# Designs tried in a protein design chat: VH-VL binders against Increased recombination centers protein 19 (IRC19). Part 15

Target 1, 188 residues: Increased recombination centers protein 19 (IRC19), of Kluyveromyces lactis (q6cq02)
Amino acid sequence: MVLIKSRKSIVTATNVCINSSSKFYLTEEQVQSLGDKEFLTASYRRFLRMRQFISKRQMVKESYTTYLRYKFKIEDFELKRSKLLSVSGMSAMDFRSSVQKSLCFLIKAFSISDAYSKDMIDDSHKCKKIIKNLLTVDYHRNRIINRSSNMYQYYRKDFTFFTDGQNIGLKQFEENLMRLNECLGTRL
Short names: E, the ipSAE of ESMFold2; O, the ipSAE of OpenDDE; V2, 0.75 times the mean of E and O plus 0.25 times the DockQ between their complexes.

## First folded at step 4 (VH-VL)

Design s49 (framework fv_disitamab)
Fold by ESMFold2-Fast, scan of step 4:
Structure s49 (fold): chain C 188 residues (1-188), chain A 120 residues (1-120), chain B 105 residues (1-105)
Amino acid sequence: as target 1 above (188 residues)
Amino acid sequence: EVQLVQSGAEVKKPGATVKISCKVSGGTFSSYKIHWVQQAPGKGLEWMGRIIPIFGTAYYNQKFKDKATITADKSTDTAYMELSSLRSEDTAVYFCARDYYGSGYYFDYWGQGTLVTVSS
Amino acid sequence: DIQMTQSPSSVSASVGDRVTITCKASQGISSWVAWYQQKPGKAPKLLIYAASSLQSGVPSRFSGSGSGTDFTLTISSLQPEDFATYYCQQYDSYTFGGGTKVEIK
């Protein structure tokens, strides 16, 4: 049965359909016309609204919130990108465009409609797997950092964590995710 | 080293309120969640709720949502739990514990415990 | 709610013995379980997290194993300081097992 229905979204026991004009999306006007602080606030709020669709489990919701906080408050994306890809130039994608594309990626991962083609549904499932895997890897990564105590900022601000041979799998995941970011214009 | 230091034992009458404290030292208060755990005499551990101090966001076990109020003061690195409308069944040792906000869900350090006795 | 069933409720053992404690989740929880030791009159102490990861500073005689619904804590050679009550805990909703008291024979 339908659990939540509105002009902007329909949530059922098995499916979520988020309409393209819903408050979960950033409008083109918002992407182009808002001031920097207002744009970041609007973006953060929309990512937080998506928490309800990521998982019903509290642990996963908290992992999602932690990852969002890291992305918006702590991450130096361009430094991380330069180290993982071994490049010196800045990303080609505009910051606002990359944030918007990241939000659209997240919405695509958790929105499904009867109007979707087989290919669109398969694409949505692929995106969902990427997000769930991202959160799982982030959980494992932070658990390792927590064991070392006081290492969270070290991991996030320099890259010696990635030179430890014991973490080669995590390094490969981060590199693959950054290559995906390059192809899609996102900041996952 | 990291320490969680709780306030001392309390003896209260039925219907009273009690507020116990948990002061965190030697670590980053803001990077952790602070949890509260009840242990009734001779019984096991039961999770009550937690707060994320950086956001002031409290989350409770449904059993305790109308009994406990969890708060934090970032300026003093102290978390608090207030128990209202005390009954004899609330007699227990209350522990605070922390987990890392980024990946926790397991409690790496615990306070020493605070005994709250409710008697007429 | 995920229930954690711990067995046995108590075990009598001698120094040098191998002690095994089991914890069963009512539904799959991957490897998201921790183990704690509590001595009389003291706070619990973290031993194992994520089913098998040994907390820094914990003696190597403690080990954890399991995934899904069945988890085990093993003490390979019991020492005098190991007589205590042990609890498992799952991460979602932070539910604890009922505890296992390891007491001297």
Scores: ipSAE 0.005, ipTM 0.515, lowest interface PAE 12.7, mean pLDDT 79

Design s50 (framework fv_disitamab)
Fold by ESMFold2-Fast, scan of step 4:
Structure s50 (fold): chain C 188 residues (1-188), chain A 120 residues (1-120), chain B 105 residues (1-105)
Amino acid sequence: as target 1 above (188 residues)
Amino acid sequence: EVQLVQSGAEVKKPGATVKISCKVSGGTFSSYTIHWVQQAPGKGLEWMGRIIPIFGTAYYNQKFKDKATITADKSTDTAYMELSSLRSEDTAVYFCARGEYWGSYAFDIWGQGTLVTVSS
Amino acid sequence: DIQMTQSPSSVSASVGDRVTITCKASQGISSWVAWYQQKPGKAPKLLIYAASSLQSGVPSRFSGSGSGTDFTLTISSLQPEDFATYYCQQYDSYTFGGGTKVEIK
C-alpha cells in the first residue's frame, strides 16, 4: 500500500505506484467503473491536490493550474500527437490508463521518503525536472500566444505557428515530450 | 450555428450491416463529444455510445458493444456508427447528438435522425 | 447501471395549466440531469441542463429543480406548442427516463 498524507508524501521504498484508496489516487475499481464525467472530475481533483507539492512559489502554482486547465478543457491530445509525430493512428495506451499513469508520474516526481534508495531519489529528481521544465515552457508559450483568446488553437487550425524560427524550440520541446509520452504511456 | 446532418434512411435485410454518418458543421469538431441514441418505433430514447474526438476513444453502452462500432474522421468533421448482423429488433430511428466536452454537459444539438428498417 | 424512473407516463392538460413531471435516479447523480422535449417525427430538443439551468432560447415557463436522486420539470403555464413527450436524462453515464407524454385534455 502506498500512503500519501496531507502536507507530507510517503511512498514505498520501491517507489511503487499502487491504485489504492487515497485522496491522491483513484482505486482500480474507480478507474474501471466510474462514468466518464465522474472519472474526469475525480482525476482533475487529484491533479489539483498535487499543486501543494509542486512549489511554494505562487507563480509556479498558478502555471501548474493553468496547464491542468489546458490539459483537461482545451487540449486535443490525439490531434496534437498526430501533428507532432506525423502519424495517423491513435495512441496505443487506453485513455483512462494514460491519465492514471500521468498522475503516478506526478506522485513519483514529488513524493519524498527517508527510506528512498539513491536510485529512487535520482529517478524522482529526473521526473521533477521534467515537470518543472514543462511548466517553464508552458509559461513562455502562453506569453507568445494570447492566453485568453487563442490558447493552443494553433494545434487545431494549422501547424504554421511552428514554422517560425522563433518557435522552433517550442516545437522541439513538444515533440520530445510527446515521444516521452509514447514511451511511458502518459499524457504529460 | 452548429448543425449535425445525418445520412438518409436505409432499408436492409437481416444479417446485413449499415453505416450511418453524422456530419458536423459550424463548430470545432474536436471540442465536443458525439453520442448515438436509438429510438425504436413508438418507444423511448436509449443511449448507445459516444466518441470523444480529442481522446480518439469510443465508449459503448454494454448492451450495444457487440452491435455498434463508432468512429470519427476529424478531417471531414464526420462521426460514423456501423451496425452489424442486423435483426428486426434493430429497426429504429438513430440520432447523433453533440455534448460539449467541458461546457454544457447535456446534448444541446441533435441530428435529424436516420430511420433504419430491417425486413425480410 | 443508473435507472431513471419517470412519472407520470402521460398527463392530459389544458392550455394555461401547471404541469409537473418527476424523475427519480436509482443512485445519487448530483445535478447531472437534463430534460428534453420531443415532438412526433422530430429530434429531441434540450430544455434544461444541470438540473435547473435553462437552455438558451427556451421559454422561461420551463424550469427544473432537484439534486441527488429526485428531479422535477415544471411548465408553469402550458402553451399549445408544449404538447409533446418529455424525457429526463442523467449524463454521468447516459440513461434516459421512460418519457412523459403531455397531451391535450
Scores: ipSAE 0.000, ipTM 0.459, lowest interface PAE 16.1, mean pLDDT 77

Design s51 (framework fv_disitamab; at its last look DockQ between E and O 0.03; V2 from the best seeds 0.00; counts 0 for: pae E 15.5 > 2, off the site)
Fold by ESMFold2-Fast, scan of step 4:
Structure s51 (fold): chain C 188 residues (1-188), chain A 120 residues (1-120), chain B 105 residues (1-105)
Amino acid sequence: as target 1 above (188 residues)
Amino acid sequence: EVQLVQSGAEVKKPGATVKISCKVSGGTFSSYAIHWVQQAPGKGLEWMGRIIPIFGTAYYNQKFKDKATITADKSTDTAYMELSSLRSEDTAVYFCARSDYYGSRAFDIWGQGTLVTVSS
Amino acid sequence: DIQMTQSPSSVSASVGDRVTITCKASQGISSWVAWYQQKPGKAPKLLIYAASSLQSGVPSRFSGSGSGTDFTLTISSLQPEDFATYYCQQYDSYTFGGGTKVEIK
C-alpha cells in the first residue's frame, strides 16, 4: 500500500488523527492476504471507528451508521452505477481497491493538521465537505422515503428514480456523486 | 500504463503568451494532481504549481503566481499552463508531472518536457 | 518556505563505487522526501518516496534513509546507467534540492 500522510499520528483542533498502526488503516499486506469475509469485517470496523471524527452530533452519527450499513449490506453498487451513468456493459470496479480508496478518502477528510501545507489543508476541507453533504442528503432522502419502505427500492424496482419534481434534486445529487466515484475510484 | 504527453516546442517573441498542454493517457485523469516544473538551461528543477482536476483549484509557487496560469479540462484529460508577458528569463524546459491522489505526493510519472525559447 | 540543501553538487565516481548523496531540510518534514534521477535531455524519474520506499521497477542498489531534516540517497554499487543528476524533493510544499551530478572519474 502506498503511503498516505493521514496514516501518521497528528493531533488536530477537531479530532485525533490516524495512528501509524493498522487500527484505522489497512496495510497492503492485509489488503492482499485477508479472505473476503475478513476483509469486509476489517474494513467495516475501520469505517465505524471514523464515526467519532465526523461529528459530535448524534443525528449525524446515526446518519453515518445508516449509510454505512446500506453500503456494506444492501447496495448493489454496479447496478446503481450503470443506471446513474446511463451506460451498460461497463467493467466492474475493483471491490477491494474501491473500498480501500473510500476509506482513504474518509481518513483524508478528518485527519488534517496545522503542520500541513495550505493546499493539503484546503483539499482535506473539500473532502470533509463532500462527506458532510453526502450524509445531509442521505438524511433528507430517508425522511422523504418512509421508514417502512425498503431503502433505495427505486434502484431495483424499475431501475429509475422518482420523477416527482421534489425528487429531481436527489436524482441529480446521486448522478454527481457517481461521477465523482468514477473520477476517484471510490464507492461513496 | 499511464503516460503524460506534452505539446511541442515553442519559439516566442518577448511579450508574447504561450500555452502548454499535458495530456493524461492510460489512466483516470481526475485521480491525480498535475504539477508543473520549470528547468532553465543547465539549471535545476523548480516547482511552479499544481491542480487537482476534481477540485479545479490551482495552487502556485509565489514566484510564478503572476506569470503562470494552470487550468485543466477534464473532458479531454488535459492540463494546461499558460505563461504571460514572456521574457528571455522564461526560456526553459517545462515539465508536467503527476502525483497519485491516494498515494504519496511524490511525482511518479513525468511528461517528456516542452522547450519554450523566448528570443527576438 | 522550506529550503532543501543538497550535497555534494557533483561527485566523480567509477563503476562499482558506493555513492552517497545528502539532503538537508531547513525545517522538519517527517519522511516527506522523494529522490529523482535525471539523465541529459530526459525527464526526471522517481527512485525513492517517503524517504526510504523504493519505487516499483527501480533497482535495489538504490536506497534512501533519514527522517526529520537529514536525508540520504545511497547507490550501493554504481552501474554505467547511473551516471546522471540526482535531485531530492520535499513534497509538503514541493521544494527541490539543487541537484548532484554523478559523473565518470
Scores: ipSAE 0.475, ipTM 0.759, lowest interface PAE 2.5, mean pLDDT 80
Fold by OpenDDE, look of step 5:
Parts: C-alpha cells; sequence; structure tokens
Structure s51 (fold): chain C 188 residues (1-188), chain A 120 residues (1-120), chain B 105 residues (1-105)
C-alpha cells in the first residue's frame, strides 16, 4: 500500500523507495570533470542522500552513515581485498568507476519504477537484501567495537579477524561480499 | 532484557520427528549465534550445533549431523531444531543458547529448555 | 576433536569452603574457556568467559584462571546458593566438560 507518493519517493507502510528519479546519480560530465577530492566529496554526498531510503529506523540510518564514513575515510579496500582473495596487486577496476557502480547499486536496491520488469524488481530486491544484511552485520560489529577500543584495529584496519578461527563466519561473509564486488565492479 | 523462549515439552513415538523453537525477544537476532545443547536425564551438556541467522548456514556436532536440522526465521526472530528418527536415546532436555559472534562466544543467554520424551 | 576432562566429577563441601574445579583440554587451546553453573531443573548460567573474565552480575567469589591445557574455576568462599553443577566449555569447538556437582558436605 502506497501511503505517500511524490516525484522523488514512494513511501509505504514498510518501505521508502526512490520514485524513478536520477538525481542521486553523478552525471558522466561530473565524473569526468571533477578532481579526485571533489569527486569523492560529491559521491559521498550522494551516498548520504540515500540514507532516507535505507530504512525508516533511525538506528539503521545511523549505522549506514557510520559505514559510509568508514568506507570513504578509513577502509583500506585493497588491503582487505588482497587478504580475502589471497591476491597480490591492485584491482583492475578503475576507482571512480567502482564508486559510481556502488552508488548505482544502492540506487537500484531502493528504487522502484512502473517500467520495471519482474526481473528488474527481483534484482532490486536482491540488492536491497544484500545491503540490509551488510548493515546488520556492521551494526553488530560496531556495537562490539564501541565496547572495546582494541576491536577497531582488529576489525576495521588490520583485518586481523581474517586469520582468527573464531571469526570464520564473518570472514566468509566478507569474502562473499568481496567476490560480489569483483563480479559487479563495486566496492561495497 | 533479552530472553530466549523455547516451545513446550514434546512426547513422541519412536521414529517420529519433532521440531522445537527458540524465540529471541528484547534484542537483536540475526547477527548472534543460536546454539542447541542436549542434556540427557542426569547427564551433562552436549553441544549439538549452531546457526547464525544472518548467514543462514548451520554447523553441527558430527554426532548430531544426521539427527538434528537447525534453521532460523529472521522475520520472527525464531530458531528451530528438528530432530528426526527419534529414539529413546533422544529423550532429553534441549536448550537453545545465544552467543555473540563477534565478541565473547560464550553462551550468555539460555532458553528455559524443552523436554522431548520418546516412548513407545 | 578437543576433549575437555573435568575434575572432580563431584565434590562435597561446606559453606565457607574454597572449592576448585579443573578442566583439562586434550591439547593446547586458546583461552576461550567458559564456566557455567546449573541448578536442577534450570538452564545453565554463564559465570566466567575468556578463562578469567567474570560475567556481569556474577559474585566476585567466582574466579577463573588457566592457559594452555589446564583451566580452573575457583569459588573462594562457598555460599548456600552455590551448590549446583558446574561445567567448563571450550567455545572454539563448544566442547563441554563432564560437569562437577558441588554438594553439601
Amino acid sequence: as target 1 above (188 residues)
Amino acid sequence: EVQLVQSGAEVKKPGATVKISCKVSGGTFSSYAIHWVQQAPGKGLEWMGRIIPIFGTAYYNQKFKDKATITADKSTDTAYMELSSLRSEDTAVYFCARSDYYGSRAFDIWGQGTLVTVSS
Amino acid sequence: DIQMTQSPSSVSASVGDRVTITCKASQGISSWVAWYQQKPGKAPKLLIYAASSLQSGVPSRFSGSGSGTDFTLTISSLQPEDFATYYCQQYDSYTFGGGTKVEIK
């Protein structure tokens, strides 16, 4: 049931979705013309604008914001990738492209359109599920991190938990996510 | 306060199947591990298996891999354990318990237990 | 598989006594050892985690120690409510010890 429909969004009892708007994308001109710092800033802002579609729950929105901050400012993605996939060298994927694709992934996850085919809708739901799972795991992880300062390095920077047998499940989760990134060209 | 509430006692015939539930209330469900522990009458505790709902996969003690099937429903914050081909030896109290997957993996919260009695 | 041998299987003690329960692992293990208390008809209760960390709300008369293969739960001064069965657990593989029943002498 649709409760509120605008040009920008559709609000239902359970979901908030983008209503076929492309305002959250970076244009190709912007991607090509902006410097690195400006590109990152612009991208970051667009990710933040997506916050309202992630969840109606404030806690989830906060987790999302925290995750974005980590991803953009702290995470050594290449280090994480190399450790998870046991590969050397840098990814062949262009950095800007991967960021842009990640944004597209989010937009896809939380967008609906009257023009969407069943397959497109299913794909959107899959993407949404991935994001929700990711944030759920990260929310819990952050709760642990907030309890002990030592856990920040362990989980966020050094990724020591990859070699800790106690974290086999989390490692597998991260590994699967990284494989997804390799497949899609994203850096979720 | 987080609580694990299990389904009620079961009485079954040999060869039957039983499915017991463990509902988590008052806290998060998906990212914690839910364990099942068997305790035969007058005996000790034995770990049967676990599931982490967010991952959806269960892991088992080899002793129970053909006996127990562990599942989770994230929509209802409920974990399940199905015991098949019941025998008298399966008569026991079964506990569910929670552990923190990222922190201490000790079982900090327990259900009240479910008695399963198998008798002809 | 890792085996956890708990001893003694039972101990008779009086209020005020010092009680020591030991759990021996079949091989060297991490310090991820927990101790539980179980009273008849009740679910186990976590007392100690990470071999020596006291669970919130647990009286300070309970303490845990150990490393390698040998781990110990100590009740410094046994109280009436402490008569119960205690279990060690190695929660890398979630193996429990056989239990120790602390009975009234």
Scores: ipSAE 0.017, ipTM 0.611, lowest interface PAE 7.4, mean pLDDT 90
Fold by ESMFold2, look of step 5:
Order: structure tokens, then sequence, then C-alpha cells
Structure s51 (fold): chain C 188 residues (1-188), chain A 120 residues (1-120), chain B 105 residues (1-105)
């Protein structure tokens, strides 16, 4: 096992330990007081900083960046939620708190150290598996989308594919992910 | 029928710059990766880099990072590779090729190749 | 960077022969290996992707196999149109093997 100290974290051959600092977290003050554009910029940059801890492989880093850009710039989360769930109202968690919790989910997934308890390590591995699975699903969705505005609208904007029976596996995944989000207060 | 159509052969002197185009027709441009591959005369294939036009950011083989500049123009569905400070050892056929984002299907469609000859 | 060591560099064979070509990766690369055929003056043509998946339109006499770091392309019964140069590629970070020229004996 090799331990490499860096300004961002202590990095091992099998684990990533991310030091707690304001550059990786959104503070309660930031959630409460930043203007809307400043909040989105600050949160996006923090998610981007996690990229190098998700995988050493360039293809996975690119997949994560693609996923992140879609989630921040394009996805209408509340429309997606309303179309997936049979009984729904507005999300119980407000927007800014859900972004903060989503970031904490990622930090937990990739902040593993020998100093952590067994329970913390196991929970981190579960969160990591969820992130890798959602990136795999996002990869498959991108594979079937082409430049046509119909396909992009269908899969990415109006979510028509939830209702036509041609995408049962993808719909089931999205429904399960949305129910996880409801439970955790996240927006994955 | 998706095609990658490259610009024609170029003859350049040492120290010059060349810009090779790769136009995608009959299919999707923005959401695929466009790769560039060098083949020197009588030699094998060497990957130079790629761009995913929807993101606009290129990724390079370290060997070519100071030689090649890869760009894309979504308005014309065309990728470009510019080679700078040409030397005689840059004489080669340069191919563009397509893959999906994640490379799951490898390079399924190739351009016809562009011969660049560097001589005094 | 992941190196792909391809062997042999050339094969002298007759029509009907079984030809095997190997590639060894310097590190584990899952199943992300492709095989290409190239004839002189032409662009490469994809034969096999994901180690063992046959590209559409490629004759079934071509097959790919491999695990871990060792990968093989097999031509079960060589045809006259199969005399060409073959390249393996790992396509996680895009390294080609050195090529194998299949020539008429």
Amino acid sequence: as target 1 above (188 residues)
Amino acid sequence: EVQLVQSGAEVKKPGATVKISCKVSGGTFSSYAIHWVQQAPGKGLEWMGRIIPIFGTAYYNQKFKDKATITADKSTDTAYMELSSLRSEDTAVYFCARSDYYGSRAFDIWGQGTLVTVSS
Amino acid sequence: DIQMTQSPSSVSASVGDRVTITCKASQGISSWVAWYQQKPGKAPKLLIYAASSLQSGVPSRFSGSGSGTDFTLTISSLQPEDFATYYCQQYDSYTFGGGTKVEIK
C-alpha cells in the first residue's frame, strides 16, 4: 500500500481520505445566505473537485462530468419527480438543502480512511457503489441518445420514456433512484 | 450511413502549421468522441487525442500534447486537428475516427485519412 | 499509460489455416479491447470490440477472446481477403498494439 500526501487529501492505493475544509463542503451559512447564482457556482465547483476521487480512469471522470453538467444545467428535477411518482407533491427538502446533502453523499462515498470505523467504511462503500451504478446507467442512456431533438427531449427533458414501455429497466432504475432521493433528501 | 470525410492531402515545409478537418455527415456529431490517429509510412497506429464536441474539451496523448491542437465546430459538424512546428518525422497519414462517449464500441467509423508530407 | 504488446509481428499462412494473434496488456483492462483489420492505403476496419463481440458485417470466422491481461484474435479458416495487418487496441486510454501482418505463405 502507498500513501501519498497532497494538498487536497491523503491518497492511498485503495482509499481516498478527503480532509474536511470549506473548499469541499457547503456550510450552513452558504446554504442560507448566498445569492442564487453564487450558490449554484459554489456548489458546482465543489462537485467538480470530487471528480479526481471518483476514479483514476479518464473515461469515468468524463462520465461524471457529463452527469454533473446535465444535473446542473439541463435537468428539471421536479418535473422528473412528478412524472415518476404516482403520489407526489413538492419535494419535502428545499432545493439548497438537497444540493448540500447530495454533496455530502459524494463526500461520504469517497472519504475512506484507516481511521474510520468499520460501519463508516461499509456505509461509504455502499454510497460509492450507488454513484458508480448511476454513472453506468447515465452512460447507457447517452449511448442511445443522438443529435435529434426528439431523442434528447424524450430521454433528457420531458421524460416521455417513462410511459411507453420501451425502457422498463431504465424507468425502474430512475424510480428507485428517485425514491432513494426522497429518503435521503438528495437530488442524485 | 454515417461518414467521416477528411480534408485533402497537404505538403508543408518544416516549421509550418497544418489544420486537418473531419466532417461528420449522415449522423450525430456532438455526442460522439472524435479521435485522431497517426500512421507514419510503413508504421503502426498511434492515438493522438480526442474531443467530445458537446463538451468542447480535448484530451491528448502526452506524446502529442505540445504538437497537436484538437477542436470542434458544432455549427458545421466538423472536428479539426492542427499540427504545429512541423518536422519531417510528422510525415504521416492522419485519421479521424468515431466512438461513443464511453468507448464501449471502440472506433466503429473512420475517416479516409489525410496524408501530410513535410519536406524541404 | 497501458502498453499493448502484440505478437507475432508477422504470420506467414495459407488459405484455410487457423491464425491466432495475441495481445498482452501491461495492466488489467477489463474487456475493453478491440481488434482492427487494415489493408494498405485504407483506413482500419473494426472487427471485434469488448474483447469478444463481433462487429456487424464481420464474418463469423473472426473471433476474440481473453481475460485479465491476455487477449487473442482468431481467424478459424483464413480466406484470401484476410491477408492484411491486424491491430489490437485497449480503448480505456487508447493504446494500439504494434500490429501483426498476415501474409501469404
Scores: ipSAE 0.000, ipTM 0.467, lowest interface PAE 15.5, mean pLDDT 80
ESMFold2 (binder alone), look of step 5: mean pLDDT 92; pTM 0.946

Design s52 (framework fv_disitamab)
Fold by ESMFold2-Fast, scan of step 4:
Structure s52 (fold): chain C 188 residues (1-188), chain A 120 residues (1-120), chain B 105 residues (1-105)
Amino acid sequence: as target 1 above (188 residues)
Amino acid sequence: EVQLVQSGAEVKKPGATVKISCKVSGGTFSSYRIHWVQQAPGKGLEWMGRIIPIFGTAYYNQKFKDKATITADKSTDTAYMELSSLRSEDTAVYFCAREYYGDYYSFDYWGQGTLVTVSS
Amino acid sequence: DIQMTQSPSSVSASVGDRVTITCKASQGISSWVAWYQQKPGKAPKLLIYAASSLQSGVPSRFSGSGSGTDFTLTISSLQPEDFATYYCQQYDSYTFGGGTKVEIK
């Protein structure tokens, strides 16, 4: 059983029954009623709970935590999107909906067992590959821009590096990821 | 409001090819799986296959693998199913249905169905 | 390949009756079962997903239960608009049951 959201519980392939529907997912009421700070805090905690499923390796868990902090505390998603896609205006997707879809993507990537259908396994495997590639690219980018030395600050010069051709592979990955975000309504 | 709208009824001769469309409106097409289901006259539902538009690959019930080709055009929010080498046994109503990519919970919306009649 | 065996193939019932339809999977499928209602000349409509979760907008007289291999759809008090054919589906690999026609007694 992959992620099934119900009024009382969430069931995943790795966990038969979740005591509360809010353990890995926010309820529809919470998504609509929480203030922005409370919503971000609650969402951050759900993403953080996924840490154990990302990898058993401490270095990968640390990379995940670093990327998660960047996404929630530092990233200007709309600015990044406008520069990568060369568009003006904001995305059509509601912020709260995009955060929840991103969490769902992550749960899907790591909750499908080998006992499930080939289609589900293939789909989950592609999602998992995207997340692992994302973390690898972020680790590499951190080395280039010295983010670790600068308290994980995401510099505006990231976009300057993308324009000079030195980081063409990183630019291509970021563009592809942003196009995926547009298609799925996510904020990976 | 989400709607799946299918192309109109088709009458074909044996050996012909038919292509059925399924237009999705009121939601983001690429966030969903689009499934095709066959229902022969007076019979039950049989799953034929699905496409995951974001991944660009179609998956088939083995029974229909050599008969059906499922494609999608993300720019027009339309999925297609093409049936080749039509025989009288292919006479059926064909339905498209959506399955939400993120939640993995069954076929929540269906097209109205397209009747394909193969007459000799 | 997962086989779904649905029973009965038809049932005759009156308004107000309790109707029970069963579905058996050839192997364990956890709770990956949905139930659909189909009226003549119409597309199927989702009633229940995840074996027991009621789809939004579906009347509370419909309920689902079961896990593993044995699943049940119950209509607690049949209404005139409920005369239709009902299908179970496992959506791990998308096999439908043979259908149950609920007809007027």
Scores: ipSAE 0.000, ipTM 0.477, lowest interface PAE 14.1, mean pLDDT 76

Design s53 (framework fv_disitamab)
Fold by ESMFold2-Fast, scan of step 4:
Structure s53 (fold): chain C 188 residues (1-188), chain A 122 residues (1-122), chain B 105 residues (1-105)
Amino acid sequence: as target 1 above (188 residues)
Amino acid sequence: EVQLVQSGAEVKKPGATVKISCKVSGGTFSSYAIHWVQQAPGKGLEWMGRIIPIFGTAYYNQKFKDKATITADKSTDTAYMELSSLRSEDTAVYFCARGSYYDSSGYYFDYWGQGTLVTVSS
Amino acid sequence: DIQMTQSPSSVSASVGDRVTITCKASQGISSWVAWYQQKPGKAPKLLIYAASSLQSGVPSRFSGSGSGTDFTLTISSLQPEDFATYYCQQYDSYTFGGGTKVEIK
């Protein structure tokens, strides 16, 4: 068994070994006992600590931080979901569970070593690609919105909903990501 | 409530192929690994392989790599396992089981199908 | 390839007895061990995961312990419904122990 140790996490040949004193996850007791705002603050800090593992490049780290702030401060997830999927009713996954699954997805993507089994490496690689594609698309979306007052208006009123042909790819990406969220129980 | 429902018992002749289904309900199909486990009559449990439907990734125990093919149909929330070139020693109960996927603790099997008996006889 | 050696292969016990089942991994597997109960003609049922965590709905008389290579399942006071075969599993690469049949003395 190969062990990769950092001050913040332990990665073995088989799993991410986040101990009970880890800074990267909430214990089951904390998930059950924390108040909503306390839970959000604790979760946000854990997502922020993952920034160091996302990329060595400052631009990518900055994109991650910007996206994280959007998710926690601006996004109305249920409204965005209902618009993108054309459904009524709330997500079946409860809020706290979906936040924790999103954190687990991120930890899985960026804390697995080359010493892992082939299938775990492949899974980690796919999760990592999803996150990096997400951040790349978010960067391009924000760049378009910053250049166009009309696109900025749609961002504020419809979140990431785009209506013209030039933005069909971005709309399709948002729809596909929301479908991924439905399958995974996440809020990526 | 999560439930895994498998197809019914099969009786096959040597050399035949059999395909077993495992329908998942009451939870998210694509977000979990679906594992297959063999239990020969009066014997213990042996892992055969798994699929993660969202990634389309099927991985196998080397012992079963040439025997079993594991697939998934996301539109029907159903996983399949096909056994080829059946021999008498393939007579067993085959279970599907769900593994936690995004849990940091690993992939233990929290829900199981009822099992499918495959009998290979002439 | 990780081998799980489970002992004993069978144990004869009476209601109210303390039953201990041991599982030894051929290499270190941290706490990545689950325990399952299987009754004749039925699918296995998860009892314990992460070596010591009790699955929801499982009676508190079941407990697990161990880390590294040596793991133990304990039934503190055997009940009639506990007569079954028990399996350990490492979930690094999915190897099961040979099973322990708990049968009436």
Scores: ipSAE 0.006, ipTM 0.506, lowest interface PAE 12.0, mean pLDDT 77

Design s54 (framework fv_disitamab)
Fold by ESMFold2-Fast, scan of step 4:
Structure s54 (fold): chain C 188 residues (1-188), chain A 122 residues (1-122), chain B 105 residues (1-105)
Amino acid sequence: as target 1 above (188 residues)
Amino acid sequence: EVQLVQSGAEVKKPGATVKISCKVSGGTFSSYRIHWVQQAPGKGLEWMGRIIPIFGTAYYNQKFKDKATITADKSTDTAYMELSSLRSEDTAVYFCARGEYYDSSGYSFDYWGQGTLVTVSS
Amino acid sequence: DIQMTQSPSSVSASVGDRVTITCKASQGISSWVAWYQQKPGKAPKLLIYAASSLQSGVPSRFSGSGSGTDFTLTISSLQPEDFATYYCQQYDSYTFGGGTKVEIK
């Protein structure tokens, strides 16, 4: 397991606080006060810093980078959410808070201390499994999309990718992940 | 306003089974830990177990593993604890409490139910 | 299983007094300790989490400190509403200390 160190102490998922001085966290001031462009830049850099902790394998690191770019540059989260959950309203979650919680989820997945409780260890392991499964599914999703010479995107208004029976497992995974996002306040 | 509301007091005979409910309103249920705590008359607090409703996973204090069964119904935001083979030693106030799943405050119990008195007598 | 030894079991104090309650873990638990207040006939209330973080809405006269195996809860100037039983709790299997009853002198 990977322990993230700060100037104060070893920073672990169980003491996740946006008011940490660690370079891996967003401060409360950053979440509340930065302009939108600066907030997105600061967030993206922190997600990128986690790349080294998710795996030693280059393929997994590349999958992570691809997924991260998708989330920050391509994804229309509210459109994806509305399609997967069959709802018409926007998420009740504050955008900046959801991004911060997503970063905390990732840190929790890859950080643990020697004094962690059984629940803390289980939390970390479940978060790690979710991240690993997410990256595996994204890898296969990209292979399916990249076979298409048309280069069109998921979750467009008219897109019916998931009505094909061959893609039903992918749809179920995406729906379950979006329901998890609703419960945790994240944007995984 | 977050509230955890528990079912009312129960009087049972030795050998009986009792099922206590804990309904969460005004806040999140599915992604929180829902804990159960026993307090015998004049005694301190003892943790019994917890469930995370979104994952359906219950963990128990080994002392209570064969006594308690913890379940959750996400559609009604209600957690349950069933106590089997009741003995006089099970007479206690039972509290439900919640802790948030994903941060350090979640491992502490931020909101509590009012408690349910279970009396076991012949 | 980690055991929490809380002391004293009771303390008699007057309004305005400084009260200190200690809690000792049987093994290192970093800062993963919470403190609760319980009044007769009521559910416990969270005061402190992660050894030293004050829960929202809790008066600033309450403070927590410690790391590793030794932890303290301090009430800097005891008020009439503070007469209650106090419990520490560690996060590994959620073991509670035996409780400290703060009684009027």
Scores: ipSAE 0.181, ipTM 0.666, lowest interface PAE 5.8, mean pLDDT 79

